# Ledger of designs, part 40: VHH binders against 6-phosphogluconate dehydrogenase, NAD(+)-dependent, decarboxylating (gndA)

Target 1, 299 residues: 6-phosphogluconate dehydrogenase, NAD(+)-dependent, decarboxylating (gndA), of Haloferax volcanii (d4gst8)
Amino acid sequence: MQLGVIGLGRMGRIVVDRVLDAGHEVVAFDLSAEAVAAAADAGAEPADSVADLVDRLGDDKRIWLMVPAGDAVDATLDDLDPHLDGDDVVVDGGNSHFEESVRRAEACSAAYLDCGTSGGPAGAELGFSLMVGGPQWAYDELTPVFDAVATGPDGHGHMGDSGSGHYVKMVHNGVEYALMQAYGEGFELLAEGRYDLDLESVAKTWNNGAVIRSWLLELCEEAFREEGSDLGDVDDHVAGGSTGTWTVQEALEQEVPVPLIYQSLAERFGSRADDRFSRRLANRLRYGFGRHEVARKDD
Short names: E, the ipSAE of ESMFold2; O, the ipSAE of OpenDDE; V2, 0.75 times the mean of E and O plus 0.25 times the DockQ between their complexes.

## First folded at step 17 (VHH; framework vhh_7z1x_3)

Design y05 (from x08 with Y59W; at its last look DockQ between E and O 0.93; V2 from the best seeds 0.78)
Fold by OpenDDE, look of step 17:
Structure y05 (fold): chain B 299 residues (1-299), chain A 127 residues (1-127)
Amino acid sequence: as target 1 above (299 residues)
Amino acid sequence: QVQLVETGGGLVQPGGSLRLSCTASGFTFSKYAMNWVRQAPGKGLEWLSLISWSGGSTWYADSVKGRFTISRDNAKNTLYLQMNSLQPDDTAVYFCARLTYKENPETGYVTYTFDVWGQGTQVTVSS
C-alpha cells in the first residue's frame, strides 16, 4: 500500500524506513527540504507541500503524522482537512494528550487514529510498540503499516475508541517513570550500602533470569559498563515529566491512587532544584523543638 | 555568516497596508521553512506565520489570518509578509526567523524552534 508521512524528524524517518523496508510505498513531506531529500534518497517519493502530498496519494489517502505535539498537529490537520473525506485515514503518531486526540478525531473529516508509540530511537531496529485508538475499520485498514512500524503483528493493538491509544501510552510512560525510579533507588542502595559491589555484574546477573529483568534493566547494565559503577560524571538533573504529569492528573480525576508514579515524578522535579525550602524549614524546625544545630549554607 | 535582514516597516494609518521583506544570506534559503514573529511593547513574542521551504504550504495565527499573507522567492533569498487591514494592535517589531528542529534525545521526538533571527523592523499603526 501507499502511506503519506508528514514530519521527517528522527521518529518520522524511522516510520518511513520501516514502511519502505516492508515493501510499501511512501510519500514524504517535511518543512525541511533536507529531511525530504533524505527520505527520497531512502526510497520515498518526495512531496514539496501538504497539498502535493495529498495529490500524490490519490483518492484513498492514508497519512501518518509525526509532527511535534500540540499546535503543529492542529495546523497540519487544518491544512489536510479540505482534502479528506470519511474514507480516508489519518494517524497521529506523536505524544499528544489523549483529550486533544478525542477533540481532533471529532473534528477531522477523515477517520482519525491516535497512535501511542513506544520504543524510542534505540528500539527502532526492532520496531515500536503501537497503541492505537479510533475506528476499528481504520485500524484494520492500516494493519500492514502497523505491522511494518511495530515489532511485528504482536507489537501493535487496537485499544478502543478515539483517544484510547494516546491514553494507554500516557499510562505506559507513567509506569516507565516509576520503574526507572525503582531501579534507581535499588542501585543507589547497592552503591551506597555496606558492600563494595560491581553494579554492572549485578545488573547482568539480574538480566539473566531475575524477576525484574527488562529492557530498562539491560540499559542499566549498559550504563554501568560504559560509565562505571559510580556512573562517572553523569549529572543527577533529570529533564522531562510531561506525560508523567498527565498520568497523575488523570489519576486524580479518576480517583485512582498512583503513589509510586507520583513519587517518581516528584523526584524528577526535585532533581532540578538547587535548594529545597521544605528541607530548609525542617532543618530550622529541629532547632525549634530540640535546639539541634542548624547547618548553614556558609558552613 | 548566517544572517536575516528585515525591511519594509514604518508608520501606517489604520486600515492601511505594508509589505515586509526579509533577506537571507550565509545559508541555502530554499532548504528552510521560515517564520514571521512579532513583539509588541510590553508583550512577549507572538508567532504569526510559517511557510514551508518550497512555499507550497503556509500557516497563520488566528490573529492575522485573512489579513496577512506570507510568501517567498527562493531565487532572491527573500521572505515576504503582506499585511493588509492593519490595526493599532498590530503595532510591534516584526522579525523573520528560520525554523529548525530540536530533538529530544531520549524520545526521538522533535520540537520546532528558531535558530536564526533578524534584527527586526518596526511597524507602527496609528492615526
Scores: ipSAE 0.808, ipTM 0.932, lowest interface PAE 0.5, mean pLDDT 95
Fold by ESMFold2, look of step 17:
Structure y05 (fold): chain B 299 residues (1-299), chain A 127 residues (1-127)
Amino acid sequence: as target 1 above (299 residues)
Amino acid sequence: QVQLVETGGGLVQPGGSLRLSCTASGFTFSKYAMNWVRQAPGKGLEWLSLISWSGGSTWYADSVKGRFTISRDNAKNTLYLQMNSLQPDDTAVYFCARLTYKENPETGYVTYTFDVWGQGTQVTVSS
């Protein structure tokens, strides 16, 4: 089929390459002329504007967005909307908040599919896991594209109504935070515990049949192989957290307890500071309670 | 070196018009999307408009839509902002900015950011 792709950053380019490799045609546009030229070198038809891309697609347009989440999605949809009708389909493959995806689906002249995309840059080689929300007919129409972009035929699925794709992806990211924290704590215990262990060997063993095996654990094995069991000079600062924050906010709104996800997000925030007011106060209270001498910053 | 230089600011009466220019040097201007951004006294930055590298697509903030027109001349390496129907609350320093990506290495998703800024030009709308 013919697919328009708007947004040719790392992830959008993966979509282009995989769709081309599956024998489909791509019309590509990006705010970077170099990104468009690179996609053209790979076999895509270049467009020099959104209007040009739309014109090259003709009627019954199928357009995949891989632009930054937020205002860029709305701006792109505003530019597209005069050219869209109910026979067209727009896929938002970016990392939008699910409530924005619901709003966009209501406002868009085309059928709108919110596509949670998991796998990151590794999706180039492995394909993605795709969690798609929106009208069933539109999902069915894009199955050949989802087959190309996903890791395999079971690597994509229709989650439900508009917003459900980005919702399921948001929850996936919350679970990921908790899993990362759990692995981190387990390996820390092993590293600082009573035995002298080769943590690459531990991770390798667990990856081969243990019930806690996972792609994340494969990445643990790789990390220990590359950095050693002490993790070399890897810093303990953990950036990010926006989608984990969304998961916690939704859990609070729905009154669904997610204590491990809560605590993993808090640990990530705590990693960004090495001088916490709360700990300084707790230390001072030991003086007032037990009459111990208080450790001072300049001691 | 990579530079953006705004010109065309000044004092204008309410309801009047002004045209800003931004001259680019040190990079291939025609490969980049370009923006206008303003900062009113005591306020943060407000994005106004974006134009694609070819000039074929333009976008505007609601606050200026219908009154401002972004354009570019790639042969002259120059970005323009035509401002009509100016009002006192359009008083600000106006910047041009080059759009680029910042990639999140964990997810592969990108964020648009501005990596090259002009020095700004003052626009004052008063009687």
Scores: ipSAE 0.660, ipTM 0.873, lowest interface PAE 1.5, mean pLDDT 92
ESMFold2 (binder alone), look of step 17: mean pLDDT 88; pTM 0.866

Design y06 (from x08 with E106K; at its last look DockQ between E and O 0.87; V2 from the best seeds 0.78)
Fold by OpenDDE, look of step 17:
Structure y06 (fold): chain B 299 residues (1-299), chain A 127 residues (1-127)
Amino acid sequence: as target 1 above (299 residues)
Amino acid sequence: QVQLVETGGGLVQPGGSLRLSCTASGFTFSKYAMNWVRQAPGKGLEWLSLISWSGGSTYYADSVKGRFTISRDNAKNTLYLQMNSLQPDDTAVYFCARLTYKENPKTGYVTYTFDVWGQGTQVTVSS
């Protein structure tokens, strides 16, 4: 089949390459001429505009969006909408908030599929895990594309109604935050505890049969191999947190407790502070009730 | 040297029109999407319009839709902004900016940003 791809950054290009490798045709557009040219070199048909891309796709339009989340998605949809009808399919493969996906699906003239994508560039050779929300018929129609982009037929699934794909992806990322925190805490204890341990060796041992084996743990082993058991000069500032924030917000709305996910998010926020007012106050309070010595910044 | 230079700003009456130009040098202009951005006194930067590398796709902020038109001449390395029906609240310094990607190396997702700016041109709408 033929797929239009809009957005040819790192992730978009991966989609292009995998779909081409599976024997499908791709029409590719990006705001950057270089990105379009690179896709063309890979075997995609280049388009010089959204309108051109639509024209090249013909009557049955199947379009995959990999543009930055937010306003860029809306702008692209606005550009597409005059050219689309109810038999067409648009996939948003970005990291959009699920409520926005619901809104966009309602407004879109075409069938709208929200597709959560997990795996990142490091997993691109194997393919992604795809969580897809929207109309069942549109999902079924694009099954060959999802087979190509995912790790295979089992690497993608229809989650349910509009927004459910990005919703499940959001929760996935919340779990990711918690798992990373758990691994971090465990290895910190191993590093700071009473034994002098080779943490690469520990991670390797766990990766080979332990209950907690995972890709994240494989990445831990890699980290210790490359950086050393003390992680060398790796900084403790941790960026990101938007999807974790969304997860916690949704949990509050649904009155579902997610203390571990929240704690992982809190640790990220804490990592960005030079000092904490709460801890400063605690330090001073200890003097108040127990006349404990107060450590000062100039000490 | 990579450079953008805006021209065409000035004083106009409400309801009037201006055409801004931005001339690019030091890079292959036709390969990049270009933007117009403005900054009003005491306010932050506001994105106004974007045009794709070929000029085939254009996008506008709601604040200027129907009034402003972005275009480009790649042969002349020039970006344009036709501004019609100007109002006092359009008073600002107008910048052209080159679009680029910022990639998150961990996730592979990209965000849009600007890596080249002009010096800006003043537009004043007053009776």
Scores: ipSAE 0.803, ipTM 0.928, lowest interface PAE 0.5, mean pLDDT 95
Fold by ESMFold2, look of step 17:
Structure y06 (fold): chain B 299 residues (1-299), chain A 127 residues (1-127)
Amino acid sequence: as target 1 above (299 residues)
Amino acid sequence: QVQLVETGGGLVQPGGSLRLSCTASGFTFSKYAMNWVRQAPGKGLEWLSLISWSGGSTYYADSVKGRFTISRDNAKNTLYLQMNSLQPDDTAVYFCARLTYKENPKTGYVTYTFDVWGQGTQVTVSS
């Protein structure tokens, strides 16, 4: 089939390469001429603008967006919309908040698929895990493309209505926070415990048959191999947290308890603090006990 | 070296028009998307407009849509901003900026950022 791809950063280029390798045709546009030329060298048809890309696609357009989340998505959709109708399909493969995806689906002239994309740069070789929300018919029409971009036929799925793709991806990131924290705590106990352990060996052993095996644990093994069991000069300051914040906000709104995810986000925030007012007050209160009580009689 | 130089600023009456130019040197201008950004007195930076490397796609902030027009002449390595219906709150230093990507190495997703800036040109809208 023929797919338009707008946005040729690292992730967008992986989409182009995998779709071309599966024997589909790609028309590609990006704000960087160098990115367009590189996609053309790989076999894509270059476009000079969004309008040019649309003209090259013909009727029943299928367009995959990999532009930065936020205003860039809205600007791109505004540029596309005069050329779109209800037979066309737009896929947002970026990292948008699910509520923005609902809004965009309502406003877009084309059918809109919000596609949560997991796997990062490793998706070039392995393919992605794709969590897709929006109209069933549009998802079905793009199955050949999803097969190519995902790890395989089982690597993608229709999650539900508009916004559900980015919603499921958001929750996945919340779970990732909790898993990272749990592994971190476990290895910290092993590192500071009573035995002198080779943590790379522990991670390797666990990942070969233990119940807690995972890709994250594979990355733990790699980290200990590269940095040593003491983690070398890796800092204990953990940046980020926007996606985890979204997950916790949604959980509060829905009154669904997610204590491990919330606590993992809080640990990340706490990693940035050098001096905690709460602990200083607790220390003061402990030394403030021992109040002298006296009996009072009628004077 | 890589350089952007804005010209065409000045004093303009309310309701007037002005055309800014930005001349590029030291890089292949036609390969890059270009932007206009302004900074009003005592305020932060405000993105105004972006034009694709070919000139075929243009984007505008709501605050200037319909009044400002971005264009480029790749043969002359020059970016333009035509500003119409100017009002006192358009008073600012206006910068041209070259677009680049900042990649998150863990996720592979990119954000837009500006790696080359001009020195700016002052636009004052006043009686």
Scores: ipSAE 0.688, ipTM 0.889, lowest interface PAE 1.5, mean pLDDT 92
ESMFold2 (binder alone), look of step 17: mean pLDDT 88; pTM 0.868

Design y07 (from x08 with S57T; at its last look DockQ between E and O 0.94; V2 from the best seeds 0.80)
Fold by ESMFold2, look of step 17:
Order: sequence, then C-alpha cells, then structure tokens
Structure y07 (fold): chain B 299 residues (1-299), chain A 127 residues (1-127)
Amino acid sequence: as target 1 above (299 residues)
Amino acid sequence: QVQLVETGGGLVQPGGSLRLSCTASGFTFSKYAMNWVRQAPGKGLEWLSLISWSGGTTYYADSVKGRFTISRDNAKNTLYLQMNSLQPDDTAVYFCARLTYKENPETGYVTYTFDVWGQGTQVTVSS
C-alpha cells in the first residue's frame, strides 16, 4: 500500500525502511532536507512540504506521524486536516500523552490511531511492539503496515478505543521503570554482597532458562560485558521520568496502587541529588535521641 | 563559521509594521528549517514561527497568527519576518534560529531544538 510518513528522525526512518522492505510505497517529509534525501536514497518518494506529501498520496490517505510529541503533532494535524476526510487514516506513532490522543482523535477529520511504539532504535533490526488505539476498521486497514513495522504479526495489537494505545504504552513504561529498578537492586546486592561475583556470568546464566529472563536482562549482561562488573565509569544519575510520572498520576487518579512503579520513579528523582535535605534532617534528629553524634560534611 | 545575523529592528508606533531579515552564512541555508523567537523584557523565550527548508510549510504561535508572516529566500540565504499590527506587547529582542533535533538515544524519539542563534534585533513598540 502507499503510506505517507511525516517525521524522519531515528524512529520515523525505521518506519520508512521497514515499510519499504515489506514492498509498500512511502511518501516521506521532514523539516530536515537531509532526512528527506536520506529516505529518498532508501527508496521513498520525497516530498518538499506537508501539502506536497498529501498531493502525492491518492484517495484514502494513510499517514504515519513520527514528529515530536506536543505542539508539533497539533501543527502537523492542522496542516493536514483541510485535505483529510473520514476515509483517511492518521497514525500517531510518537510518544504523546493518551489524553492528547483522545482530543486529537475527536478533532481529526480522518480516523486517528494512537500507536504506542516500544523497542527504540533496536526496532530497525527487531521490529517494534505496537499498541494501537482507535477505530477497529482503521486498525484493520493498516494491518499490512503494522505487520511490517512491528516485530511480526504478533508484535502489534488493537488495544481499544482512542487513547488506549498510548495509555497501554504509558503503563508499559511504568512497568519498565520498576523492572529496571528491580534488576538494579538485585545486581547491587550481588556486587556489594559477600561473594566476589562475575556479574556478566550471573546475567548470562539467568538469561538461559531462569524465570526472570528478559530483554532488559540481556541488556544487563551486555552492560557488564562492556563495562565490567563494577560498571566502570558509569554514573549513578538517572535521567528521564516523564512517562513514569504519567503512569503514577493515572494510578492516583484511578486509585489503583502501583507501589513498585511509585518507588522506581522516586529512585530516579533521588539519583539526581547528592545532598538531600531530608537525609540531613534525619541525621540531625539522631542527635535529638541523645545517642548519636551528628555526622558533619567532610567527616 | 556558521552565523545568523538579524536586521530590521527598531522603534515603531502601535499599529505599525516592521520587516525583520536574518542573513545566514557558513552552512547550506536551503537544507534547514528556520524559526523566529522573541524575548520580551523580563520574560523567557517565546517561539513565534517556523518555516520548512523549502518554504512550503509554515507554523505560527497563536499570539502572532494572522499578524506575522514568515518567509525565506533560499537564493539570498535570508529569512524574513513581516510583522503587522504591532502592539506594545510585541516589544522584544527577536532572534532567528536554526532547527535541529535532539534524539533520546534510549527511545529513539526526537525533540526540536535550536543549535544556531542570531544575536537578536530589538523591536520597540511605543507611542
């Protein structure tokens, strides 16, 4: 089929390349002329504007967006909307908040699919896991594209109504935070515990038949192989947290307890501070119990 | 040296018009999307408008939509901002900026950011 792709950053290019490899046609546009030229070198039909892209597509347009979340999505949809009708389909493959996806689906003249995309840059080789929300008929129409972009026919699914795709992806990221924290704590205990262990060997052993095997654990094995069991000069600072924050906010709103996800987010925030006021006060309060000296800075 | 140089700022009465220019050098101007951004006294940066590398796609902030027009002349390596119906609230330093991407290496998703800025040109709207 013919697919328009707007947004040719790393993830958008993976979509283009995989769709082309599956034998479909792509019309591609990006705000970078270099990105458009690179997609054209790979076999896409270049467009020099959003208007040019829609002109090159036929009736029943199928357009995949991989632009930055937020205002860029809205600006792109505003540009597209005069050219769209109810037979067209727009896929938002970015990392939008699910409430924005619901709003956009309601306002869009085309059928709108919110597509949570997991796998990151590794999706080029492995394909993605796709969590899609929106009208069933639009999801069904795009199945050949989803088959190409995902790791395979089982690598994508229709989650439910508009917003459910980005919602499920948001929760996936919350679970990912908790899993990363759990592995981190486990390996820290092994590293600082009573035995002198080769952590690459531990991770490798667990990856071969243990109940806790996972792609994340394969990445742990790789990290120990590349950095050593002490993780070399890798810093103890963890950035990010926006989607985990969304998961916690939604859990609070729905009154669903997610304590492991809460704690993993808090650990990320805590990793960004060396001199916590709360710890300084707690230390001082031990003096108030009358049994402990107060540790002072540089002691 | 990659450079952006704004000109055309100045003092104008309310309701008036100005046309800002931004001349690019040291890179292939026609390959980049370009932006106008302003900073009012005591305020943060406010994005105003974007134009694609070909000039075929333009976006505007709500605060200036209908009053400002972004354009470019790729043969002259020049970006323009036509500002009409200026009001005192439009008083600011106006910058042109070259669009680039910042990629999150873990997720592969990008955000737009600006890697080259002009020095700015002052626009003052007062009686």
Scores: ipSAE 0.654, ipTM 0.876, lowest interface PAE 1.6, mean pLDDT 92
Fold by OpenDDE, look of step 17:
Structure y07 (fold): chain B 299 residues (1-299), chain A 127 residues (1-127)
Amino acid sequence: as target 1 above (299 residues)
Amino acid sequence: QVQLVETGGGLVQPGGSLRLSCTASGFTFSKYAMNWVRQAPGKGLEWLSLISWSGGTTYYADSVKGRFTISRDNAKNTLYLQMNSLQPDDTAVYFCARLTYKENPETGYVTYTFDVWGQGTQVTVSS
């Protein structure tokens, strides 16, 4: 089949390459000429505009969006909408908030599929895990594309109604935050505890049969191999947190407790502070009730 | 040296029109999407319009849609902004900016950003 791909950054290009490798045709557009040229070199048919891309796709339009989340998605959809009808399919493969996906699906003239994409660039060789929300018929129609982009037929699934794909992806990322925190805490204890341990060896041992084996744990082993058990000069500042924030917000709205996910998010936020007012106050309070010595910044 | 230079700003009456130009040098202009951004006194930067590398795709902020038109001449390395029906709240310094991607190395997703800016041109709409 033929797929239009709009947005040819790293993730978009991965989609292009996998779809082409599976024997499908791709029409590719990006705001950058270099990105379009690179896709063309890979075997995609280049388009010089959204309108051109639509024209090249013909009557049955199947379009995959991999543009930055937010206003860029809306702008692209607005540009596409005059050219689309109810038999067409648009996939948003970005990291959009699920409520926005619901809104966009309602407004879109075509069948709208929100596709949560997990795996990152490092997992691209194997393919992604795809969580897809929207109309069942549109999902079924694009099954060959999802087979190509995912790790295979089992690497993608229809989650349910509009927004459910990005919703499940959001929760996935919340779990990711918690797992990373759990691994981090465990290895910190091993590092700071009473035994002098080779943490690469520990991670390797766990990766080979332990209950907690996972890709994240494999990445831990890799980290210790490359950086050493003390992690060398790796900084403790951790960026990001938007999807974790969304997860916690949704949990609050649904009155579902997610203390571990929240704690992982809190630790990430805490990593960005030079000091904490709360701890400073605690330090001073100890003097208040126990006349404990107060450590000062200039000490 | 990579450079953008805006021209065409000035004083106009409400309801009037202006055409801004931005001339690019030091890079292959035809390869990049270009933007117009403005900054009003005491306010932050506001994105106005974007045009793709070929000029075939254009996007507009709601605040200027129907009034402003972005275009480009790749042979002349020039970006344009036709501004019609100007109002006092359009008073600002107008910048052209080159679009670039910022990739999140953790996720692979990209965000739009600007890596080259002009010095800006003043537009004042007043009776």
Scores: ipSAE 0.840, ipTM 0.945, lowest interface PAE 0.5, mean pLDDT 95
ESMFold2 (binder alone), look of step 17: mean pLDDT 88; pTM 0.856

## First folded at step 18 (VHH; framework vhh_7z1x_3)

Design z01 (from y01 with V116Y; at its last look DockQ between E and O 0.98; V2 from the best seeds 0.81)
Fold by OpenDDE, look of step 18:
Structure z01 (fold): chain B 299 residues (1-299), chain A 127 residues (1-127)
Amino acid sequence: as target 1 above (299 residues)
Amino acid sequence: QVQLVETGGGLVQPGGSLRLSCTASGFTFSKYAMNWVRQAPGKGLEWLSLISWSGGSTYYADSVKGRFTISRDNAKNTLYLQMNSLQPDDTAVYFCARLTYKENPETGYRTYTFDYWGQGTQVTVSS
């Protein structure tokens, strides 16, 4: 089949390459002419605009978006909409908020699939895990594409109604935050504890049959191998957190307690602070009830 | 050296029109999407319009949609902004900016940004 791909960053290019490798045709567009040229070198048909991309596709338009989340998605959809009808399919493979996906699906002239994508750049070799929301028939029509882009036929699934793909991806990321925090805490205890341990060796041992074995743990092993057990000069600043925030917000709305996910998010926020007002106050309060000496910043 | 030079600004009455130009040099103009942005006194930067590298796709902020038209001549390395029905709240310094992107190495997802700007041209709409 033929797939249009708009957005040819790292993730979009992975989609292009995997779809081409599976024997399908690709028409590709990006706001970077260089990115378009690179896709063409890989075997995609280059387009010079969104309209041109649509014109180069067959009667049944199948289009995959991998543009920055937010306004870029809306702008691209606005550009596409005049050229599409109810028999066409648009996939948003970005990291959009699920409520926006619902809104966009309602407004779009084509069938709209929100596709949560997990795997990161490693998906180039392995494929992604794809969580897809939207009309069942549209999902079924693109099964060959999903087979190609995912880790295989079992690497993708139809989650349900519009927004459900990105919803499940959001929760996935919440879990990811919690798991990373759990590994972090465990290894911190091992590092700061009473034994002098080779943490790479510990991670390796756990990766080979322990209950907590995972890709994240494999990445821990890699980290210790490359940085050392003390993590060298790796900073304790942790960026990101948008999907974690969304997860917590949704949990509050649904009145579902997610204390571990929240705690992991809080740790990220805390990592960005030079100091904590709460701890400063605690320090001062000790003087209040016990006349304990107050440690000052100038000390 | 990458250079962007805006021209065409000035004083105009409400309801009037202006055409801004941005001349690019120091890079292959036809390979980049280009933007118009503005900054009003005491306000933050506002994105107005984007045009794809070929000129085949154009995008506008709601604040200027229907009034402003972005275009380009790749042979002349020039970006244009036709501004019609100008209002006092359109008073600002107008910049052309080259589109670029940043990728998150962890997630692989991309964000759009600007890497080069002109000096800007002043547009004043006043009776």
Scores: ipSAE 0.835, ipTM 0.946, lowest interface PAE 0.5, mean pLDDT 95
Fold by ESMFold2, look of step 18:
Structure z01 (fold): chain B 299 residues (1-299), chain A 127 residues (1-127)
Amino acid sequence: as target 1 above (299 residues)
Amino acid sequence: QVQLVETGGGLVQPGGSLRLSCTASGFTFSKYAMNWVRQAPGKGLEWLSLISWSGGSTYYADSVKGRFTISRDNAKNTLYLQMNSLQPDDTAVYFCARLTYKENPETGYRTYTFDYWGQGTQVTVSS
């Protein structure tokens, strides 16, 4: 089939390359002329604008967006919408918040599929895990494209109504935070515990038959192989957390307890604080009750 | 070296019009999307408009949609902003900026940002 792809960063190029390899045709556009030229070298038909991309597509347009989440998605949809009707399909393969996906689905002239995309750059070799929300007929229509982009026919699924794709992906990221924290704590205990252990060997052993095996654990093994069991000079300041925040907010709204996910997010925030007011107050209170000498800054 | 130079600012009465120009040098202008951004006195930066490398796609902030028109002439390495129906709230320093992106190496997703800016040109609408 013929697919328009807008947004040709690393993730968008994976979509282009995999769709082309499966024998489909691609019309590609990006705000970078260099990115468009690179996609053309790979076999895509280049477009020099959104209007040009639409002109090159046939009736019943199928368009996959891989643009940055937020205003860029809305701007792209505004540019597309005069050219769309109810027989067309737009896929948002980016990392949008699910409420924005619901709003966009309601406003879009085309059928709108929100597609949570997991696997990162490894998707080039392995294919993605795709979690798709929106009209069933639109999902079914794009199955040949999803088969190509995903790790295989089992690597994609229709989650439910509009917004459910990005919703399921959001929850996946919350679970990921908790798993990362759990692995981190376990390996920290092993690293600072009573035995002198080769953590690469531990991770490898666990990932071969243990109930906690995972791709994330394979990445732990790789990290210890490359950095050593002490992790070399890898910093303990952990950035990010916006998608985990979304998960916690939704859990609070629905009154569903997610204490491990919440605690994992809090640990990330704590990693950024070097001079915690709460600890300073706790130390001062020890002076007030226990007559402990209080350490002062710059003593 | 990359250089962006804005011209065309000045004093104008409410309801008036100005056309800003931004001349580019030190890079292949026709390969980059370009933007206009402004900073009103005492306020932060406000993105106004973006134009694709070919000129075929244009985007506008709601605050200026319908009043401002972005365009480019790739043969002259020049970006333009036609500003109509100017009001005192449009008083600001206006910058042209070159679009680039920053990739998150873990996820592979990118964000758009600006790597080079002009020095700006003052637009004053008599309040």
Scores: ipSAE 0.680, ipTM 0.885, lowest interface PAE 1.5, mean pLDDT 92
ESMFold2 (binder alone), look of step 18: mean pLDDT 88; pTM 0.863

